# Designs tried in a protein design chat: miniprotein binders against a7ua95r516to809. Part 1

Every score and structure here is a prediction.

Target 1, 294 residues: a7ua95r516to809
Amino acid sequence: ASLSLLSISDLVPDLQFIFFWMSNAIEILYFIQQKSPAYMQTIELMDDKAGSKESLLSATISANEEAMTILEEVIMYTFQQCVYYITKTLYVVLPGLLDCNPFGTEPSSEQCRRAAGVCVCAVCVMPEAVRRVVSVFQTTSDLLQQYQVHSEIQSQMFAYLFFFTNVSLFNQLIDKGPARGWFQRSRVLQIQASVKILLDWAKGAGHNHLAQKFFAKFCSTVTILASPPQQLSQMSWKALCAEHPSLKPVQLHRILTQYQLMAELGPLPIWQPSSEDEAYIYRTVDLLESFENH
Structure headers, positions and changes below count from the first letter of each chain, unless a header shows other numbers.
ipSAE, averaged over its two directions, is called F for ESMFold2-Fast, E for ESMFold2 and O for OpenDDE. V2 adds 0.75 times the mean of E and O to 0.25 times the DockQ between the complexes of E and O.
Where letters were taken out, [cut] stands.

## First folded at step 4 (miniprotein)

Design Mb
Fold by ESMFold2-Fast, scan of step 10:
Structure Mb (fold): chain B 294 residues (1-294), chain A 81 residues (1-81)
Amino acid sequence: as target 1 above (294 residues)
Amino acid sequence: SKVRITIEVEGPPRVAEILAEVIRWLAEEAGAEEVEVRVEDGRVTITITGLSEEMAKYLLELIKRLAEKYGVKVTYEIEEL
């Protein structure tokens, strides 16, 4: 099977059908919610023949509630299917974001041309790896707009996608970063620039609040790695924790330990977990486990 | 290509009838040419005519999931028009 079959473009036909059915279920649910009060009032105004009016009202209320529950199940299932296919595509393209250089070579004159037919170019092309990630988010946004999915559902979907992206990037950076040289300052600055393109896209799409909330851990991690070694060495452990509230102490300690090994930093204050901190670590699922496909 | 799908739902009468009604609404909203619901001997039959084969496939997957969730038995037949 070709890996190109995992591209977002290849999934669009399947996604269109899932979004179509999700949108239909949402519209039917909304219609029932809007019409229920008027319908109940109509029943209340009907002639009560042998006490059947109260029975009819009760039966109608119960049937409508059960139908709405079934529609909510359809919405939930189709939503989860969309998220599943979109995140599966993201999983494949996200590693490239950590390994690309957004400060690329200027395109040749043949690669740039004005609409007037005159060749003029001063524009740098977005790295392909960044473009693939942005394309997944843009396609999702386009499908939500095409099928007129309610803004609340759209926000929930992007919250999920940003959460997944944050966890994916964080885990890959921490797990593979040292071996891939991603902790080198020049590489960290490239990663920071690439992430800025994603965050700028999210802001332009109206999802700035969600992006700030769900990318906080990864952004803090990149900020720490981009910090000068002398600055980090001069901060107390308590000050480091206070500056990065989006990171749990155990996560911050792991990042600093890896950074110290790669950057040959002087001694940093060593954080030793208390019994309570240790209990918290054991209750918290390892972020790497969130990538298990099952 | 357009298809006709015939779905039989067997289970508790109340649950089967409400599921059938929701399926009818979903098919009608999707642009089915005809949707018929019939209740016979403790089973509900839904006949949907005029959906594309691809749309019908997704609807059947949704129905299958709902059947599992709500403890009803579903069987279906597809006929190409």
Scores: ipSAE 0.573, ipTM 0.892, lowest interface PAE 1.5, mean pLDDT 78
Fold by OpenDDE base, second read of step 4:
Structure Mb (fold): chain B 294 residues (1-294), chain A 81 residues (1-81)
Amino acid sequence: as target 1 above (294 residues)
Amino acid sequence: SKVRITIEVEGPPRVAEILAEVIRWLAEEAGAEEVEVRVEDGRVTITITGLSEEMAKYLLELIKRLAEKYGVKVTYEIEEL
């Protein structure tokens, strides 16, 4: 089956299995960490029958250490597998977000239609392209809650998923935006509205801080591009750098250059990089974000 | 002294089976001499042989915690060997 046809719903059975193991491994690890000292103390208080106590204690310590090591590996592995499958589904649906017109009328989700006819829930009233992205995150959230995964692991997972989403959207916008007309004001406003819906969902799901942190670069880019020419042309390079600290100089320079071309403003001396940043604007290797080093 | 523990898990088949595999793994890591798992329509029976009484009690406490988490019923018997 072509990767393009895989929905998050198709992966739910596999994800359920992985989440179950992950959650159990965390619980067992936590139990061992908490109860092992008390168990060892119980052995220490037993009558010493000819060195049997010391051997039992040593064997117990070794077994606990081995078990904890294995459990940590299982947790890491299951986490990575979850992230792999979820990001694969995101990779498929994220491009649709940039092409989405959120001001159009689109039908409600098929899942909600089956239960009650026309669902008017917040997800069902979303544009289809936004709904598909939100559905990935919502399914992830629901599975994490269903299997009672530790809150720290939930936060780490959403941090990575938001990071991945930001990198993917940012890179697509910077690389393909000019050619696809995504830098046109009308299209930018559509993108801005779509991202707002996603951020509002993240806020409602309790992930507001993470979303604000990890979407900062994409949001900054969209904010600059959505700015009226009359307003943006009055902002200096230094002011833009200060307002958008998540953007590297090369990224800001690219955005402004493409904005200038799209808006037919001609050269703007006020957007000229500082002498300090002049060397960095030519570092094209830093233009696109890396999926590495998160 | 070594003990034989017989554990019965009642619940949704998939949950019971997965929990049985978790219990098997835990018993093996705990130094059990033998672990038998029988699955019969939503009931899983696990027989663990060769653990110390202290280790058996420790394992059973963990199993109870897992059972509570998943809303499954666990019963057990301990026999001295």
Scores: ipSAE 0.488, ipTM 0.830, lowest interface PAE 1.0, mean pLDDT 89

Design Mq
Fold by OpenDDE base, second read of step 4:
Structure Mq (fold): chain B 294 residues (1-294), chain A 81 residues (1-81)
Amino acid sequence: as target 1 above (294 residues)
Amino acid sequence: SKVRITIEVEGPPEVAEILAEVIRWLAELAGAEEVEVRVEDGRVTITITGLSEEMAKYLLELIKRLAEKYGVKVTYEIEEL
């Protein structure tokens, strides 16, 4: 009950604290890595009073190694905590993305209304369900920029968030799609439009490559389901495998089977798996994506 | 030779206090004999005793970098012991 009310805005104060420490730890780590060699050289050039130089050098090396170890632990911990909180908010809002109608008229966000009366920014004109998802990513981006987090850490964070989003959406679509009517062409077109808005945001935010890479499975699934029956029925199993390499044979087979049922096409010999793939289409353990691979 | 460093941080209290804790932690790791932190009305004073002159210079360079990042003013004095 309580998790359904958690918005990304409610977590901002906690996230700010974590991002602050993460950014500081990264900066200190890079400073030590960059300056420690020069510092050690300075000690080496000092007049050697019997044994004092060697002791100072040893102490400095030990202190730097300890500091770097602690900083790395802080960076890893803070990164993990950020991802944990952000993915919790995504978990709450992502189901709405599959049910939304992006072709409807929805009001702008309350936050933008207070600032400008009627905001016409790209986020404010989005459907509410899409806007909620984008808001999580945008808030994350804004915090990363505000605290000047290193670009590589930013990329790693978005890579994981896109991965998580893709796994969540893909698994929900495959598992619940038939029962919820998400495999119906009209619903698929709505999902396709919603995902396009998200991808366009990611492109505008500078994460186009990451978004294309990590959303590949979900996008492939939606593309197949959005295809007209006349077009898809002309594509062989091998052609579909080649066109959608992100999908495992078991996943493609499930998608095609559900498509066939929904479109009332009957069995299509052209979609029959190759002899090589026939053993893999029954591996139901590989049907859903795992969150553990990242 | 060992030195005593007195560092003054002026800025928003929240930032100054956090920076003070970072400085304390760094000083302790550097082998400082004593670290004292005083907080008064948004001014933080940190006194570090027992560092070598070279370690003190290294620490001050890092503190300067952090201060620049957060837009806080840092002043310092070094006394030889």
Scores: ipSAE 0.336, ipTM 0.754, lowest interface PAE 1.5, mean pLDDT 88

Design Ms
Fold by ESMFold2-Fast, scan of step 10:
Structure Ms (fold): chain B 294 residues (1-294), chain A 81 residues (1-81)
Amino acid sequence: as target 1 above (294 residues)
Amino acid sequence: SKVRITIEVEGPPEVAEILAEVIRWLAEEMGAEEVEVRVEDGRVTITITGLSEEMAKYLLELIKRLAEKYGVKVTYEIEEL
């Protein structure tokens, strides 16, 4: 068995059970929504037995409402369980993505052999760390297809998984990146290449729109860190914010500050928001607080 | 892992027959291979074949809630296939 499949393979039996429940609960919910009007009409067409028809209609309406409530709860629960198990697996494998080198396929004994004193390298493969992440997404896709889960639910699942991956990678890069050398330009380019492999997988799987939307924050961060310092120093704060709308001004400021401190090209001027930019930051915070309080 | 469920519905015949049709519809949508509804001597019996144990549990939970709302009594037996 492949090393990258060991962690997800352990969860497949549990995931199969949960996807089975979720898929059928969704089908039953849709069926009740579709058939309930016809069923109610059938009751209305029945011979009235001294008020039995009214009691039966009331009972059917109540039963239908409770059945829908139970199905919605089961769908939510099973969806949450799938997300929990899958993101738990992703959490373990995602840090490896920030440390791997997709540009170099250093030949192992299985990939390269010596013949007549010459090293013959036969295969360049996806880095193991990236393959582990892709296998989680691929297994999820396979299970959703196997159990005929509706496209809308599949889209919601991958939207959540991409959102989780984006947030997890972003937080790890910002919180641990400086200490682990991840802000070095060579490392940032490796991270960018690894993320591209994930985005390419998502495109091939039919989830390009979701990947572009939910990876925006991490992609913006990596793009900034991969930019030459000279280019960044020539841009106004307003222009930087406009190019990276997925980043909150406070997050962008933090990234630029850490970038300047970790830059291998020597000391750079410290990025400081102007008084106007600070007003913009405060305006954004006030707006978000207003939304949260209404 | 496939099972056969035999469900007996007790209540006013007309109510029991309608609940039996609802159960048949649900079982078919859940992927049951065969669903039979029989009405004999005022008893309504529903036989569902081909659901997994997991799906059978879910169906029975839903039936229990519906039966309580309709004011009928439901008894069932599960047989491994």
Scores: ipSAE 0.000, ipTM 0.229, lowest interface PAE 11.6, mean pLDDT 71
Fold by OpenDDE base, look of step 5:
Structure Ms (fold): chain B 294 residues (1-294), chain A 81 residues (1-81)
Amino acid sequence: as target 1 above (294 residues)
Amino acid sequence: SKVRITIEVEGPPEVAEILAEVIRWLAEEMGAEEVEVRVEDGRVTITITGLSEEMAKYLLELIKRLAEKYGVKVTYEIEEL
């Protein structure tokens, strides 16, 4: 009950604190790395009063190494905390993306209605379920920019969030899709449209390459399921493997099997796995994606 | 020579207070003997005692970078002890 009420907006105060520390720790670490050599040179140029210089240099090196170690730990910890809170929010909103009908007349968000009447911005015209997901990413982007977090850390964070999103959506679709009717072509087309909106946002936010890379598995699944039976039934197992290299043999086999059942297609010899893949299609442990592999 | 540095931070209280804690931590790691933080009427004053002149200059350069990053006004005074 309580998790369903958790919005990204509720986490902003906590996230602000964490992002502040993360950003500062990065800046301090970078400063130490840049200035430490010059500082050591300054010590080296000092008059050697009875071996005090060597001891001071050694102490300075040790102190800098310790400080850098602590700062790295702070950066790692704060990064993990950010990811933890943001992924919790994503976990709540992502299921709504699979149930979303983007072709329906959903009312614009109340927030946009209050400020300027009918806002026609790209976010305001999004279906509510898509907007909720985009809001998590946008809030994350805004916070990263607000605190001027190093670009590499920003990229790593979005890479992980897109990875998490892909794994979550893929696993839900594969596991629950047949029972929820998400494999029906009409529902798949809705999912495809919703994902396209998310990808368009990611492109607009400058994360196109990351989005294309990390959503590849989910997008491949949706593309196969969205394909007309007449078209898909002409593609061999080898052709599908080549076109969708992000899918493991067991995953592709599962998708095609469920597609056959949904489309009421008889057995298709051309979809028969190769002899090389035959051993792999029964590896059910590889069917769902793991969150730990990243 | 050891110095006393008095730093004043003007800005949003939330940012100024957090920046003060960062400055405190840095000063302590740099071998400050005493660090005092005072918060009055949205102004934060940090008094750092016992740093060498060279370490004080180093700390002030870092504080300047942080201040620029957050758009906060920082002023400072250095006294020789």
Scores: ipSAE 0.469, ipTM 0.818, lowest interface PAE 1.1, mean pLDDT 89

Design P19
Fold by OpenDDE base, look of step 5:
Structure P19 (fold): chain B 294 residues (1-294), chain A 85 residues (1-85)
Amino acid sequence: as target 1 above (294 residues)
Amino acid sequence: DTYIVVIWIRGPEEAIRKLAEEAIRIAEEMGAKVEEVVIEEKDGEFTVYIIIEGLTKEQAEELARRIEELAKKYGLEVRVLIEEI
């Protein structure tokens, strides 16, 4: 089946199975960790009439260590499988956040009270492309809650999913954005609105800090591109670096160069990199984000 | 005055130009700034987008309503984005 046909709903049965085992393994591991000291103390308090106490203690320690090792492997494996399936689904739906055609999304009729047109605002109907992305995250959240997965594991999963989303969106915008017209200010404003909806969802789900941290690069890029030419042309390279510390010099330079071309501003001396940054703006290997850095 | 309105209009050139002019007039009457007006042609179909800044929430909503009503009257497709800046 082409990856393009996979919805998160199609993966729910498989994900449910994986989440079930992950949750159970975590609970068993936690139980062993909490009860192991009490069991050892009980053995230590037994009458050593047969000289078997040391052997029983050693056997119990060894069995607990082996069980914990196996459980940790199960947890790691199931976590990786969940991430793998969810990120595949995200990979399919994320381009829709960038390729926002204002005319391509019919709002579901019931929620847009505006009789004559499609209003795209935070108060109006969420664009279908955004709904698909939010649905992936919401389904993930619902499954984690349904199976009562430990809060630390939930946080780690969302941290990775937000990281993956940021890298995917950032790289696509930088690489394909100019050619696709996504650097047009009207398009950027639509992308910004879509990202705000996603961030609002993350805030409502209790993941505000993680979302702000991991989306910083993409948000900074969108903020720069959404800025009016009159405003952005007054900001120095140093000021922009200070305001957007998540961007590497090569990334900021690329964004500004493409912005300049799109807005037909000509060369702006005020955007000239500092002497300290001048060597770094040519490091094209640092231009795109890596998925391996997490 | 922290709201921005983006308007996309699609249709025949004469009709979209007329609606764009009306949109600009309404925005100016509200004391708003028209930041950008771009007309694009693709395959004989015209699209205009307009960026308007310096609106209150109420002004942005009223502007959107009026443009949607005019677009309906002219038989044009319209999309409106309202954002807080």
Scores: ipSAE 0.430, ipTM 0.803, lowest interface PAE 1.2, mean pLDDT 88

Design Pg
Fold by OpenDDE base, second read of step 4:
Structure Pg (fold): chain B 294 residues (1-294), chain A 85 residues (1-85)
Amino acid sequence: as target 1 above (294 residues)
Amino acid sequence: DTYEVIIWIKGPEEAIRKLAEEAIRIAEEMGAKVEEVVIEEKDGEFTVYIIITGLTKEQAEELARRIEELAKKYGLEVRVLIREI
């Protein structure tokens, strides 16, 4: 099946199965962890009939350790499978955030800073491309809640999904952005609005800190590119480094270079990297983010 | 003077050009700066985006309102983003 046809809705049945087993394994693990100490104490309090107590205690410890190990493996495996399927869906829909049409069909009133009336602003109308991404995250949230998955596992899931999303969007923007016109201010402003919608969703879902942390690099890139030329041209390399610490020197240099070309500013001495950073701006291996660094 | 307005207009070429001209006129009357005006064609559909800068908050809101009203009058799709720079 063409990856382009895979919706999150198509994966829900498989995800439900995986989440069911993940949740059950977590519950059983938790039960064993809570009951094991009490069970061991009970064995310890039994009359020592001729070495049977030590053998029973040892066998029980070993059985609990084995069971816990197996359950941890099941949890890890099911977690990885969930992440795999969800990230495949994200991979399909994420490019739409960069190549977004601002003329989405349904207004999202909740995200509008305008308190009154039908706002037709690009922020109030959630574009279909943004809706598709939010739908993946919402479906994931709903499934995690439906199966009452432990909050730590939920946080880990969203941490990875936000990480993946940031890496994917950042890499696509840096690599393809100039050629696709995504560095044009109008396009960047659309992207910024779209990311804000996603961040607002994450905030509403209780994942604000994770979203802010893991989207920092993409947000910094978008913030720089959204800046007016008059404003950005007044910012030194050092100031930009300090304001955007999530960006590596090579990344910032690439962004500024492409911005300069797009805005036809000519060479700006103020954006010249420091002598300390000069060696790092040529580290092209560090330009794109890795999916392995999570 | 720290607000900008970004306007996206979609529709027939003649109509979008007319609305764009009106937007520019209103901006100029406000003493604002038109930073960019770009017209894109895709599959016979035209989109124009305009970036207007140097507005007060009130001017930006008024500009947005007037453009939305004009777009409605012309039967055009419009999106307006107001942001502080």
Scores: ipSAE 0.460, ipTM 0.806, lowest interface PAE 1.2, mean pLDDT 88

Design Pk
Fold by ESMFold2-Fast, scan of step 10:
Structure Pk (fold): chain B 294 residues (1-294), chain A 85 residues (1-85)
Amino acid sequence: as target 1 above (294 residues)
Amino acid sequence: DTYEVVIWIRGPEEAIRKLAEEAIRIAEEMGAKVEEVVIEEKDGEFTVYIIITGLTKEQAEELARRIEELAKKYGLEVRVLIREI
């Protein structure tokens, strides 16, 4: 689809204006918070006629509260608009990450050599589909840095972007995976390699903690699916639940069922849910994740 | 402290078989475990994934280097993914 070709670059001019407004609103809010107490103290110390001083103090408090409210609304609105446009771009490019093959990708680095017409590279290279996802995150990081947006807001933005990516990839894999062949052993290994490239970018960008927190569900899913049969068959349901606490019983059960089928481990159930979880493996309403952050 | 290595090989069946056998031998020589071998055929071309565990970081990097040399010898495309378990 032509929508799958949408680039973050197409949105940069609009995003620059929104980031500019957001950054300026944050700076003005900070200035008011910093200077307001000193100004109020000055009014308190004035030796004017009582009515004049009280009127000025009341008017100043009211004006400051109104200004802060407006600035907070501007910051919230611009933040929401940035997130909306960035996640709209992510939505288009994310499915490509589940279909690409980093092992078979043409090397773009001098470190990967071609010998006698054969490409020999000891490292998986970044496929175009992964590069498009990384470009969205990198452009976001560049804009936050260019407009000197405060670190707390930067953290909030990447927290949401990672949350959105996690939900989108998890839902795509669970819902469409069986029909798209994404649970095939070779495809899972390709997905694992792509995810590693993405997480390596996040670590390099200083977002390792946020990535670990907000990608937990998708990372757990990929880790389980990419586990060799010899290793995974040694783990009990209880052990898997303990290692992957982000997964709900119905989600873990669905993942293990697909794993057993694709790894050709036979039809007899290997991973038996605990008695405590047995009822919850049938809660289909909890299978897919919500995009609403709670 | 323990690392996993995934070796991806593409090419003609006979050449892949020889490289895979040598890769497995090298891994076993290092005291590593070959967990799985995944074979895929598409449009008459073979692709093999070999999953190896029980390696230190240094051993994993050495294995990757040796596999690159073997790939060059057999004229095959090879990629290696190394990750901490």
Scores: ipSAE 0.483, ipTM 0.829, lowest interface PAE 2.2, mean pLDDT 83

Design Pn
Fold by OpenDDE base, second read of step 4:
Structure Pn (fold): chain B 294 residues (1-294), chain A 85 residues (1-85)
Amino acid sequence: as target 1 above (294 residues)
Amino acid sequence: DTYEVVIWIKGPEEAIRKLAEEAIRIAEEMGAKVEEVYIEEKDGEFTVYIIITGLTKEQAEELARRIEELAKKYGLEVRVLIREI
């Protein structure tokens, strides 16, 4: 009950605090890393008065190492806390991408029609469900920029968030999709449009490569399910495996089986797994993605 | 003939059914194929999903325009996706 009411906006104050400490710890760590060699060199150039130089050097090295270790722990801890809060919010809003209403509140239809010429995207009213997901990512981006977090840490954070999003959406679609009608081609096309909006956002935010990499499984699934029956029924198992290498054989087999049922297609011999893949299609443990594989 | 039109219509059951029937009629007059018609009810609100295939680009655009005009006339919410297959 209480989780459904949690918005990213409600977490902003806590996230700001965490991002503040994360950024400061990174800055201090960087400072120590940059200044440490100069300090060591300065000590090395001092006159060796009664063996005090070696002791001072050793003490300085040890103090720097300890400080760096503590700072790394702070960075790691704060990073994990940020990811925890953000993913908690994503967990709440992500199901809306699969069960979204294509009818958003404001017809922003005019802007999309103008920019791309053939913006076929009459769906370009970013559905409210998509807006909520984009808002989580945008808020995260804004906070990272506001606190001037190092670009590598930003990339790692978005990598994980995209990973989490892909796993969550993929697993929900595979597990609940057939029962909820999300495998209907019209619904899949809506999901595809929604994912495209998210990918376009990621591209605009400078995370295009990460988004393409980490959304590959979900995008492949949606691409297959969005295919017309006439087209997909002409594609062999081997061809589908080659076009969608991000999908495990068990995953592809499940998708095709459910597609066949939804489209009321008879058994298609061309979709039969190869002899090599036949043993793998029964590995149901590999059907859903794990959140631990990051 | 490589274009499809996906239509979402939201509103009262009677009105959406009427618009859906008109959309289907227009598609058939164009020689297009109706691939899918699906109606959902959620919280007393009805949504119809229609996929029409076998259209030229021009036919798809014309179909979309006519449906949008009809939807406006009926006071219905409509979304239309034109896609090349």
Scores: ipSAE 0.443, ipTM 0.799, lowest interface PAE 1.4, mean pLDDT 87

Design Pu
Fold by OpenDDE base, second read of step 4:
Structure Pu (fold): chain B 294 residues (1-294), chain A 85 residues (1-85)
Amino acid sequence: as target 1 above (294 residues)
Amino acid sequence: DTYEVVIWIKGPEEAIRKLAEEAIRIAEEMGAKVEEVVIEEKDGEFTVWIIITGLTKEQAEELARRIEELAKKYGLEVRVLIREI
């Protein structure tokens, strides 16, 4: 099947199986961790019949350590498989956030700052492209809750998914944005609205801090690009660096250069990198984010 | 003067152009600045993007209302974003 046809719904049966084993392994691990001390204490309190106690204690320790190791491997493996399948689905749907149609089918009332009536704003109507991305995250959340996966594992899952999403969106925007017109202010404003929907979802799901942390780079990029030329042209390189610390100098320089071209601005001395940053703006290897740095 | 209105209009070329012209007219009457007007065609469907800046909050809300009403009258799909800059 072409990757383009893969929906999160198609993966649910396989994900359910993996989540089932992950959850069970976590529960068993937790049980061993909690019961092991009490069991060892019980052995320690037994009458020392001719060295049998030490042998039993040693055997029990070894068996528990082996079991815990195996369970940790199962948890890690199942976690990795979940991430793999979910990120494949994200890979397919994420480009739609950059090339989204603002005309969604269903209004999302929760995001509307307009307290009254049917809001037809781009923020209140979730575009289909955004809905597809949110659906991946929601399905993941629902599965994690259904199988009562430990909160730490849930947080790690969402941390990685947000990381992956940020890297994917950032890299696509930086690499393809100029050529695809995604640096055009109107399109950037759509992207900004779409990201806001995703962030609001993450907030509602209890992952606000993770979302803010891991989307910082993409959000900073979008914030700069969404700025009016009159406003942004008054901001110095140093000010922009300070406001957007998640951006590397090479990234900020690239964004500003492409913004300048798009807005047909002449050379802006105020955007010139500092002497300290001048060496860093040529590090093209640092321009795109790596998927390995999670 | 710190508000902008972003308008997306979808529909037939003639109708979207007419609504865009009305939007621009209303903006100019308000003393606002039209920053961007973009027309895109995809698969025979037209989309217009308009960015209007230099509005008060009240002007932005009024502009949005008027555009939504006109869009409804013309049978066009419209999305309006009001943003403080």
Scores: ipSAE 0.487, ipTM 0.822, lowest interface PAE 1.3, mean pLDDT 88

